# VH-VL binders against q3irt2: the designs that were tried, part 1

Scores and structures below are computed, not measured.

Target 1, 202 residues: q3irt2
Amino acid sequence: MGERTGVIVAGGQSTRMGDVDKTVVDVAGVPLVRRVANRLLAVVDHLVVNCRRDQQERLAAALEGLSPTFAVDEVPDRGPTAGIMTGLSTVETPYAAVVAADMPYLDPELLEYLFERADSHDAAVPRPEEWFEPLHAVYRPEPMAEACAEALEAADARIITPLSSLDHIVIERDAIVEHGSLRSFESVDTPEDLERARERLS
Positions, changes and structure headers below are counted from each chain's first letter, unless a header gives other numbers; Kabat numbers aren't used for antibody chains.
ipSAE, averaged over its two directions, is called F for ESMFold2-Fast, E for ESMFold2 and O for OpenDDE. V2 adds 0.75 times the mean of E and O to 0.25 times the DockQ between the complexes of E and O.
Where letters were taken out, [cut] stands.

## First folded at step 1 (VH-VL)

Design a03 (framework fv_amlenetug)
Fold by ESMFold2-Fast, scan of step 1:
Structure a03 (fold): chain C 202 residues (1-202), chain A 123 residues (1-123), chain B 108 residues (1-108)
Amino acid sequence: as target 1 above (202 residues)
Amino acid sequence: EVQLLESGGGLVQTGGSLRLSCAASGFTFSSYAMTWVRQAPGKGLEWVSAIRGSGGSTDYADSVKGRFTISRDNSQNTLYLQMNSLRAEDTAVYYCARGLYYDILTGYYFDYWGQGTLVTVSS
Amino acid sequence: EIVLTQSPGTLSLSPGERATLSCRASQSVSSSYLAWYQQKPGQAPRLLIYGASSRATGIPDRFSGSGSGTDFTLTISRLEPEDFAVYYCQQYGRSPLTFGQGTKVEIK
């Protein structure tokens, strides 16, 4: 108890930017995924990276010195539910933060708050706008991984399906603003987002 | 097999109190939200109250706020509804149901229901 | 709160016929936030459909749900004797949770 794990989900289609693996794209001298990992490691003790087999070598290079544990998807491109399941299945701590690989403004203070709110629940999932942010949440690894496995076996790839079976607490916009930055949820999806990130983080 | 069994219903006078219990078996009780839904004789379904899996948060319909308290004992796999200041309009069959969250707007659909326990409030 | 209005109030049909039940919301409900239940006299409700169109475990293929926004439909393609019951829709997209008033499907 008392130790925390951070899981970066890096293997999805959303990590592609054209022909380029977005996770290792340079953002002001630091790969995108390393910016996420550096911020995550401010609040967790262990790092797990969920990824495709073909990206493992370049992710290992980008994360050199951080001692990541890789949780490789056996079948690629099964969506975030499968990525979360694979990542959380390697976790041995009571709670883990699950974050996307493309959020360079990830706020450690907000993550700390999510760990606090997840205590005694299966999950703390933020709702800054219309949709849940399941790739910016804290989970009990076993209940969440099991719920994801059940959803996948039922051929329901929607991430909301495993969440609906859990005792989860919703962190609403007002609480998020009081405890961190809304920019924590900002992802790099376009070349314009990438240029903006390079300017902000230079 | 998921099973929910309500008890504690009966006849009570206006202004009185009752405590309902729901014994759960066949699933990991602490991992699921639990709810109470009631149905007045000959009428439709009305949601009453919900509690998260670990008991960390509770929700109530406006009609019962301040009078009813939902709670759970995860070590005994039991859900409770403490009903105080009972009114004639609280007369209903009270169902215990297992709740699944679906979405950001908070809410439960109910995949398993108990058989219900009748509460009759008279005078 | 969202008020759900079901129609018709009573639907009289024979076994083998198709039943179409309507649920209309007073304001928009995401199609993912609507469930349907079946209730027989003296029994607890049983979940049929959740997320507007997903069949619950053990529910026969003859039951299907559809719709979005304010208009939702439950269809029973070929009524069996055991399908004569009261059906309720329920929204879970906004607190408080609300149910429709019910549609009774009865033998003609």
Scores: ipSAE 0.000, ipTM 0.444, lowest interface PAE 15.1, mean pLDDT 85

Design a11 (framework fv_amlenetug)
Fold by ESMFold2-Fast, scan of step 1:
Structure a11 (fold): chain C 202 residues (1-202), chain A 122 residues (1-122), chain B 108 residues (1-108)
Amino acid sequence: as target 1 above (202 residues)
Amino acid sequence: EVQLLESGGGLVQTGGSLRLSCAASGFTFSSYAMTWVRQAPGKGLEWVSAISGSGGSTDYADSVKGRFTISRDNSQNTLYLQMNSLRAEDTAVYYCAKAPRGWELLYYFDYWGQGTLVTVSS
Amino acid sequence: EIVLTQSPGTLSLSPGERATLSCRASQSVSSSYLAWYQQKPGQAPRLLIYGASSRATGIPDRFSGSGSGTDFTLTISRLEPEDFAVYYCQQYGNSPYTFGQGTKVEIK
């Protein structure tokens, strides 16, 4: 049917900046997660938000009007591998983009390219520098969710571990630059990153 | 494995000066705010000073403001506390501690050093 | 500055019992920015709870925190021998960051 889903992984301790839930912090008048969702929805038909239960109400407020489906973690703080598994378990489309909640420069053109490259594979995962970006990738939901479940059962919560079990293609830096912006991978992790984002997006 | 190791404590006369050091390892030092917290013998904890990850922001307890200076050398992974015009009431074990982020202000401390004793006498 | 008052000063209990420790603030603590630390004799403090109710990494689930505004509680549901220590609360909602005077949990 060709419909697409976008999954935002918003749960876990990595979304905290001290005690502040950075997913809902204001970035030039728009919550951080809303900027990610708006860009993601340029290329997908359905929005799934993986989160902790304590985040659900404030995330619903930040995403008002976008009709998100919430995939709440049964056990909080199990890391992004658990978040990916929980998020993808609600997906009914052949492919889904999985992105982190803290990427305000998410490039829809690059995401479109990742969907094209994922065709006939379990995943298309970019490698803009030395490291893979599993929270900026396109996956077949069932194979990825199962791989994540197996990794968690083996007590290996590293997000890269399930990827090694999939028929994945690597999107190298040259292809990324040709089809999108490297800024797509830029996350807000520090107060300096937040101030830079506020300047750029104002 | 996060490790913090304080040094530089000792016996000093009232009105004297002393510099404490804290050697950090096991984390990206420049990405985290750091603090000094002291504990007088048999008493509770008292926050002394904090510095942001970049070193661009500092804050001090009123009791030490103007006398103590917090600084850091990110190339050497070392935190410092320069203590001047020392008073008997500055006698305490001084702990180096790490904030969970580089975010200045609004933080708790997730890892602590072993402490170094400073004794101020006349 | 916000003054934190902990009670009781000393709590004498046996292993297996529940410990309830109170921390009261002289003014409302912004955003429930309150932490709890454990200090064993001869050791540095260890973070237990932050944000009034969030357990720090590696802290057993028998430790729990609750409260908001001016009234905060640390509960240890079933004391283990290693839990006999001094406990401090700390607020970081308002500068200067202040600590309570401590509650000593000692073996009966």
Scores: ipSAE 0.000, ipTM 0.410, lowest interface PAE 18.6, mean pLDDT 85

Design b03 (framework fv_belrestotug)
Fold by ESMFold2-Fast, scan of step 1:
Structure b03 (fold): chain C 202 residues (1-202), chain A 120 residues (1-120), chain B 108 residues (1-108)
Amino acid sequence: as target 1 above (202 residues)
Amino acid sequence: QVQLVQSGAEVKKPGASVKVSCKASGYTFTSYYMHWVRQAPGQGLEWMGVINPSGGRTSYAQKFQGRVTLTRDTSTSTVYMELSSLRSEDTAVYYCARELWFGKYGMDVWGQGTTVTVSS
Amino acid sequence: EIVLTQSPGTLSLSPGERATLSCRASQSVSSSYLAWYQQKPGQAPRLLIYGASSRATGIPDRFSGSGSGTDFTLTISRLEPEDFAVYYCQQYGSSPYTFGGGTKVEIK
């Protein structure tokens, strides 16, 4: 029905590896961030990429042909709460999915379900295990961006803090398994994760 | 600013062992694999093995299995290559070279090389 | 192990000419795991190309790589005096890592 936006948060400290950017690492012939974007674009109409300024050129190359809107962090290294705020501040649709740049198994069916569950709420956030997954969630852009801004002003950079102030619905493990794959939450954090991803996606 | 600095030339007798060092600086030591590659006089490049400095896990070319040992010291950001039971055919320049753990970027920084001469 | 065969062994050219260097693999190599290195006498190798076609940082655009499967090419579009060197291809998609025998680009 309504138009949707997907926001990829790519500017975090965990994506910086010396002179190399983890988000553009090759996974079986396709850059990591492009695998995320391709899966995200199965369920959204618009793509926003939150990133550091030093990443913009190489992310534009990796995402060639996908027409991303870049939401560059004015001040680098403020954490994922700042990245979500910057990304969502550019969104003009009623809801946006926010995902991390390092999740190559992102499940479009699960994202579709999260959009459905977010209806009439400020957020739908999965909790597949003990922890919430705020970089794999659907948000109303304005309430979430404002909550992130307030948390940053209070010098509370914990990504969970803005979520706790919203009218959010929690998607528990059983609902996740019924509507998608738990693998959707797997990120590439180690050389072993990368080798596994290359084997699975080749 | 990224540098790999190797120890100086060695002259050894057949049957001896040699231990070459490679000191890394200007980057996060544990984020890059360290390879060892040798080159005999007038010949091409030959891969010997690799070490992951983070956990110390190693992998060796079959030709050198049992004779080569790669180790590291994270406190000094140094990798060591020890080659035992030296033969005249081991006369070569030995290089260390880093590779980002993603494996996609090739060996982008190399040490200057260490000449090892095996002669009686 | 994967054997890489480079041809020609020696390429004699003048500055300003185009150099085309071949690297053939004994079995298929993912283009993501093929690199080209330049080596000058008395020096360590220098990375030129990784992933078959991506230039390493600081490498002039006259250097380009192409190819897939078993057939890979390094092209130097307009030779400069500093480009006369030995060039090696390398695969890093499977252990053991292997290098080609090298192609020497020399002044005729």
Scores: ipSAE 0.000, ipTM 0.442, lowest interface PAE 16.0, mean pLDDT 86

Design b12 (framework fv_belrestotug)
Fold by ESMFold2-Fast, scan of step 1:
Structure b12 (fold): chain C 202 residues (1-202), chain A 117 residues (1-117), chain B 108 residues (1-108)
Amino acid sequence: as target 1 above (202 residues)
Amino acid sequence: QVQLVQSGAEVKKPGASVKVSCKASGYTFTSYAMHWVRQAPGQGLEWMGVINPSGGSTSYAQKFQGRVTLTRDTSTSTVYMELSSLRSEDTAVYYCARYYRGGMDVWGQGTTVTVSS
Amino acid sequence: EIVLTQSPGTLSLSPGERATLSCRASQSVSSSYLAWYQQKPGQAPRLLIYGASSRATGIPDRFSGSGSGTDFTLTISRLEPEDFAVYYCQQYGSSLYTFGGGTKVEIK
């Protein structure tokens, strides 16, 4: 009955794909978000999807059979800090993985490692290059959700702000490479990314 | 052994600024947030703010916003708390403390700051 | 701002007795965010309990925490002479970190 939850943050707009909602775009016969969910569910027991209200019906169709809990943003387009807060506020397990909806190569072995490293800490956040990957991390739901809420109350939407108040561990490139694939962080953001994903996953 | 060592006692006049240091040892300095908490004579504990030693990001209690500045030096594993425009009601013991799982597990020994005319 | 109210303000007991300390929040707080500290005169606070009920490293098993929502309790099952001190509860919520006003446990 689940010690782990996975949260997919799907509420962002995709301007590089025109008017298309990229979360439900077909990738070799399977919607993008479903590829993410299938990989996430290899290591978690419960699925939460943070989204805009206008996406909920499409996401429910794409994720049919997976019984997701939807965490709908009351105020749309407040950025990923708000999405993380909304998603994590519905979580009942001690730890949750938070991932973006556009990462079709999500590596379950790396996620397992992040859950292991998060033990005894509020967060395990990877830094494969110079930037933190907050939408590919494991968090204690309530400390992170409250830190995000506090940052938003202060009109500071930067993810670094909530991380500053948490007992977080940074997972550096060498540890990532030893325990998983760097491709886990690769997102579908452009039409060229989409064609590459279709070729790789067909 | 995890340890936080603070600078010595300060006596200041109203309107001055004070800067207190807190040197960390025995753990990875950049992996844990550092809090500042004060205690006025005969009173309870009051939270002032927090700093992430990795990026230097800070958050302050509303009461101290604009008067408190938290900084760090990663080369010396030291956090600093500077409080400006001192008033007599700022007379207190000031503590640094390491964040741990919703609380604060390791505390500095405290720095007494006395503001008197 | 979430206000934590501790009661009683002073608890006068003898060694060997049980101490029960209350912390009430003005609105619901997560158990994950509630901690208890012990402070002796001239010393920094010492973390006793985090997450409402988890004992910090090195803390004797006579200390226990319980509660949820708005009502939290610290229990010391059998007071030792070294346990006479001031005890504070602390929470982190949507607005900021706050401490209770403290309960002084003093010798009768």
Scores: ipSAE 0.007, ipTM 0.450, lowest interface PAE 14.8, mean pLDDT 85

Design d07 (framework fv_daratumumab)
Fold by ESMFold2-Fast, scan of step 1:
Structure d07 (fold): chain C 202 residues (1-202), chain A 122 residues (1-122), chain B 107 residues (1-107)
Amino acid sequence: as target 1 above (202 residues)
Amino acid sequence: EVQLLESGGGLVQPGGSLRLSCAVSGFTFSKYAMSWVRQAPGKGLEWVSAISGSGGSTYYADSVKGRFTISRDNSKNTLYLQMNSLRAEDTAVYFCAKHPSIAARPYYFDYWGQGTLVTVSS
Amino acid sequence: EIVLTQSPATLSLSPGERATLSCRASQSVSSYLAWYQQKPGQAPRLLIYDASNRATGIPARFSGSGSGTDFTLTISSLEPEDFAVYYCQQRSSWPYTFGQGTKVEIK
């Protein structure tokens, strides 16, 4: 089996809870981003963290001992498409999982399945309901990074747009349920989500 | 000064093979994607294939997929197009064209070579 | 596939006259349209990208306008070297396509 990389997209407006950087918020004794990283590292060999420059020291502290490679956004707040591009541009393995920093229930079994399904394709992207989950998918780094660059140059910041140009395989709800937990896609977006996560992971 | 120069065109029998080259100068080759665009006699422009700056991503028009292979040698500043199983409808002037970025998909082409003629005829 | 239709197929004009070339898309391409000039036996030359931006070294007499499905290339006063075939190209969606060309020829 070849080596794998996991990319955590931690920068951008979606990682803020008011004025708080939620990526380093404590969830039952463990920072949110570290819960994501611990689960991701069950199936990957290398860790890349895409972030804003102002987050780098806090993220390095939260991920102490995990040897992350940081892929810093030179221009902050350009959205997830830019974050994916920056993160994947540092990857040297044939495939990488890209996950959001706010998904503390990330299911390693489902990620393993996505890596298997991505073989010989540019991407394996889940569609548990109506929407694709591009921040919970496996990609060939170069094709995806280039598709993201194209979308940004076309002033189309939607994170789903790069997928339409790739040889991607869609993982539908039935396959997801058979190979993992739908909770894998649950993110912490609100204070209520945070309290729920603290209760579940205590 | 940016220059692109194609070579390798010529007369070939149907079912035959031909390899085109494009030598470039005046820019950092590895930082830009490249394409091949063709033009049949008296017809318009048709995009054929593209390759990313690193060479890791390649794309093909449906009409040539499985028959043509694009590649590059960044140490030699040269782009290639290997054409196999050639058909009469592949007869065209083949241009190499530079993308404005590293991305393999064609945006617009800021510089073009002079073209090399490929004639597929019995 | 987005089809680009250029009109007219041929413009017969004299030096000094204004040329107006149209490119219509079968569906919206936003502003993601480029224009190229090609002279017989020569490579295409980029004139305009993203509907209205002049490429490096392109004279001010060339201008592009439009958005959505209707685009125009204007040459304010034709010079002898401007008699050529002009192509539009869209980069909005796959596959990226070219128009069939408009020939601008001397009357």
Scores: ipSAE 0.000, ipTM 0.444, lowest interface PAE 16.1, mean pLDDT 86

Design d08 (framework fv_daratumumab)
Fold by ESMFold2-Fast, scan of step 1:
Structure d08 (fold): chain C 202 residues (1-202), chain A 121 residues (1-121), chain B 107 residues (1-107)
Amino acid sequence: as target 1 above (202 residues)
Amino acid sequence: EVQLLESGGGLVQPGGSLRLSCAVSGFTFSSYAMSWVRQAPGKGLEWVSAISASGGRTYYADSVKGRFTISRDNSKNTLYLQMNSLRAEDTAVYFCAKSRYFDWLLPFDYWGQGTLVTVSS
Amino acid sequence: EIVLTQSPATLSLSPGERATLSCRASQSVSSYLAWYQQKPGQAPRLLIYDASNRATGIPARFSGSGSGTDFTLTISSLEPEDFAVYYCQQRSNYPITFGQGTKVEIK
């Protein structure tokens, strides 16, 4: 496969973390989003960050030296489907990994495997338990962005909806465990999660 | 401060239905995934069902799929378990449990006192 | 499903002694293992999450270790209130599963 892009979806509000923007919160000396970006850049050539306008300057500072392309959501709080659409619309490579900004244990080996499995399909989406993980998946940018746009037009903001219209491969739990760590899907959502991440990554 | 209080248990005939409720206080209910875990008399713990913070996602143990439905009302700070087609092997104390994480099922940092469901003729 | 096997089934000890409880998984659960304490007639209480992290309010005498398939809960010096049943639990695989329990009883 050609060059690859990684898209970090960072535009969500961190209400469970109080008033702080969790994407730039320090985790053992490194901002949360930078830990995600560092792991992502082990397998991709280009970095795109989807974010709210008010986050852009903070994210640029946190990602200094990594040359991110920002894909700003002009209308905030439209959910992950809008973020995926906006992020993928800026991608010029045949495939892109889409990950959430709050996954500090993101496994590059698992991402590599997802790129391999996505070949000749529109998407490779993991299902480590019963949920699909659309913010930890590899997509053909144009088909996925178009499917997201259609879902938003129909007022269906669920990020799983676009997948129904695509030629997607499901990566089941057994394959995930063989090729990577389930911890890859672990996100920092609460102050307790943050405390634990600081301990683990110190 | 954190409290989970189950209700709705009782004696029911095989094939019958019961709805369990769990009223919560002391935390922001809408921010946490919730689960039901049961324990048959003298036996160990068995996870039954889980629901995401928003209520948009639900999980079920194979033993209860198609018979039990988990739901929540975030405006009332209440978790529910609708149990249909009850069997003798569903006899257990049912615990309401709070997930430590928003979207993940485990671990359970707070539990209710449990409510006994007895399925017997 | 992942089977969690706890050993021993029963551990008979006196106050002041060290208790060492084992939990083995049928396949790797990485570090996604928790330990609970349950006293008769009560709900379980979270002791340890993610193999080694002590939950809020849990005394320092409780510690967890291990990764992959082999995990240990240690109580460094048993207090009278520690005589209870202990369960391990994994969140690595669906469905979520618990071990069968280890009863720590007074000698």
Scores: ipSAE 0.000, ipTM 0.439, lowest interface PAE 15.2, mean pLDDT 85

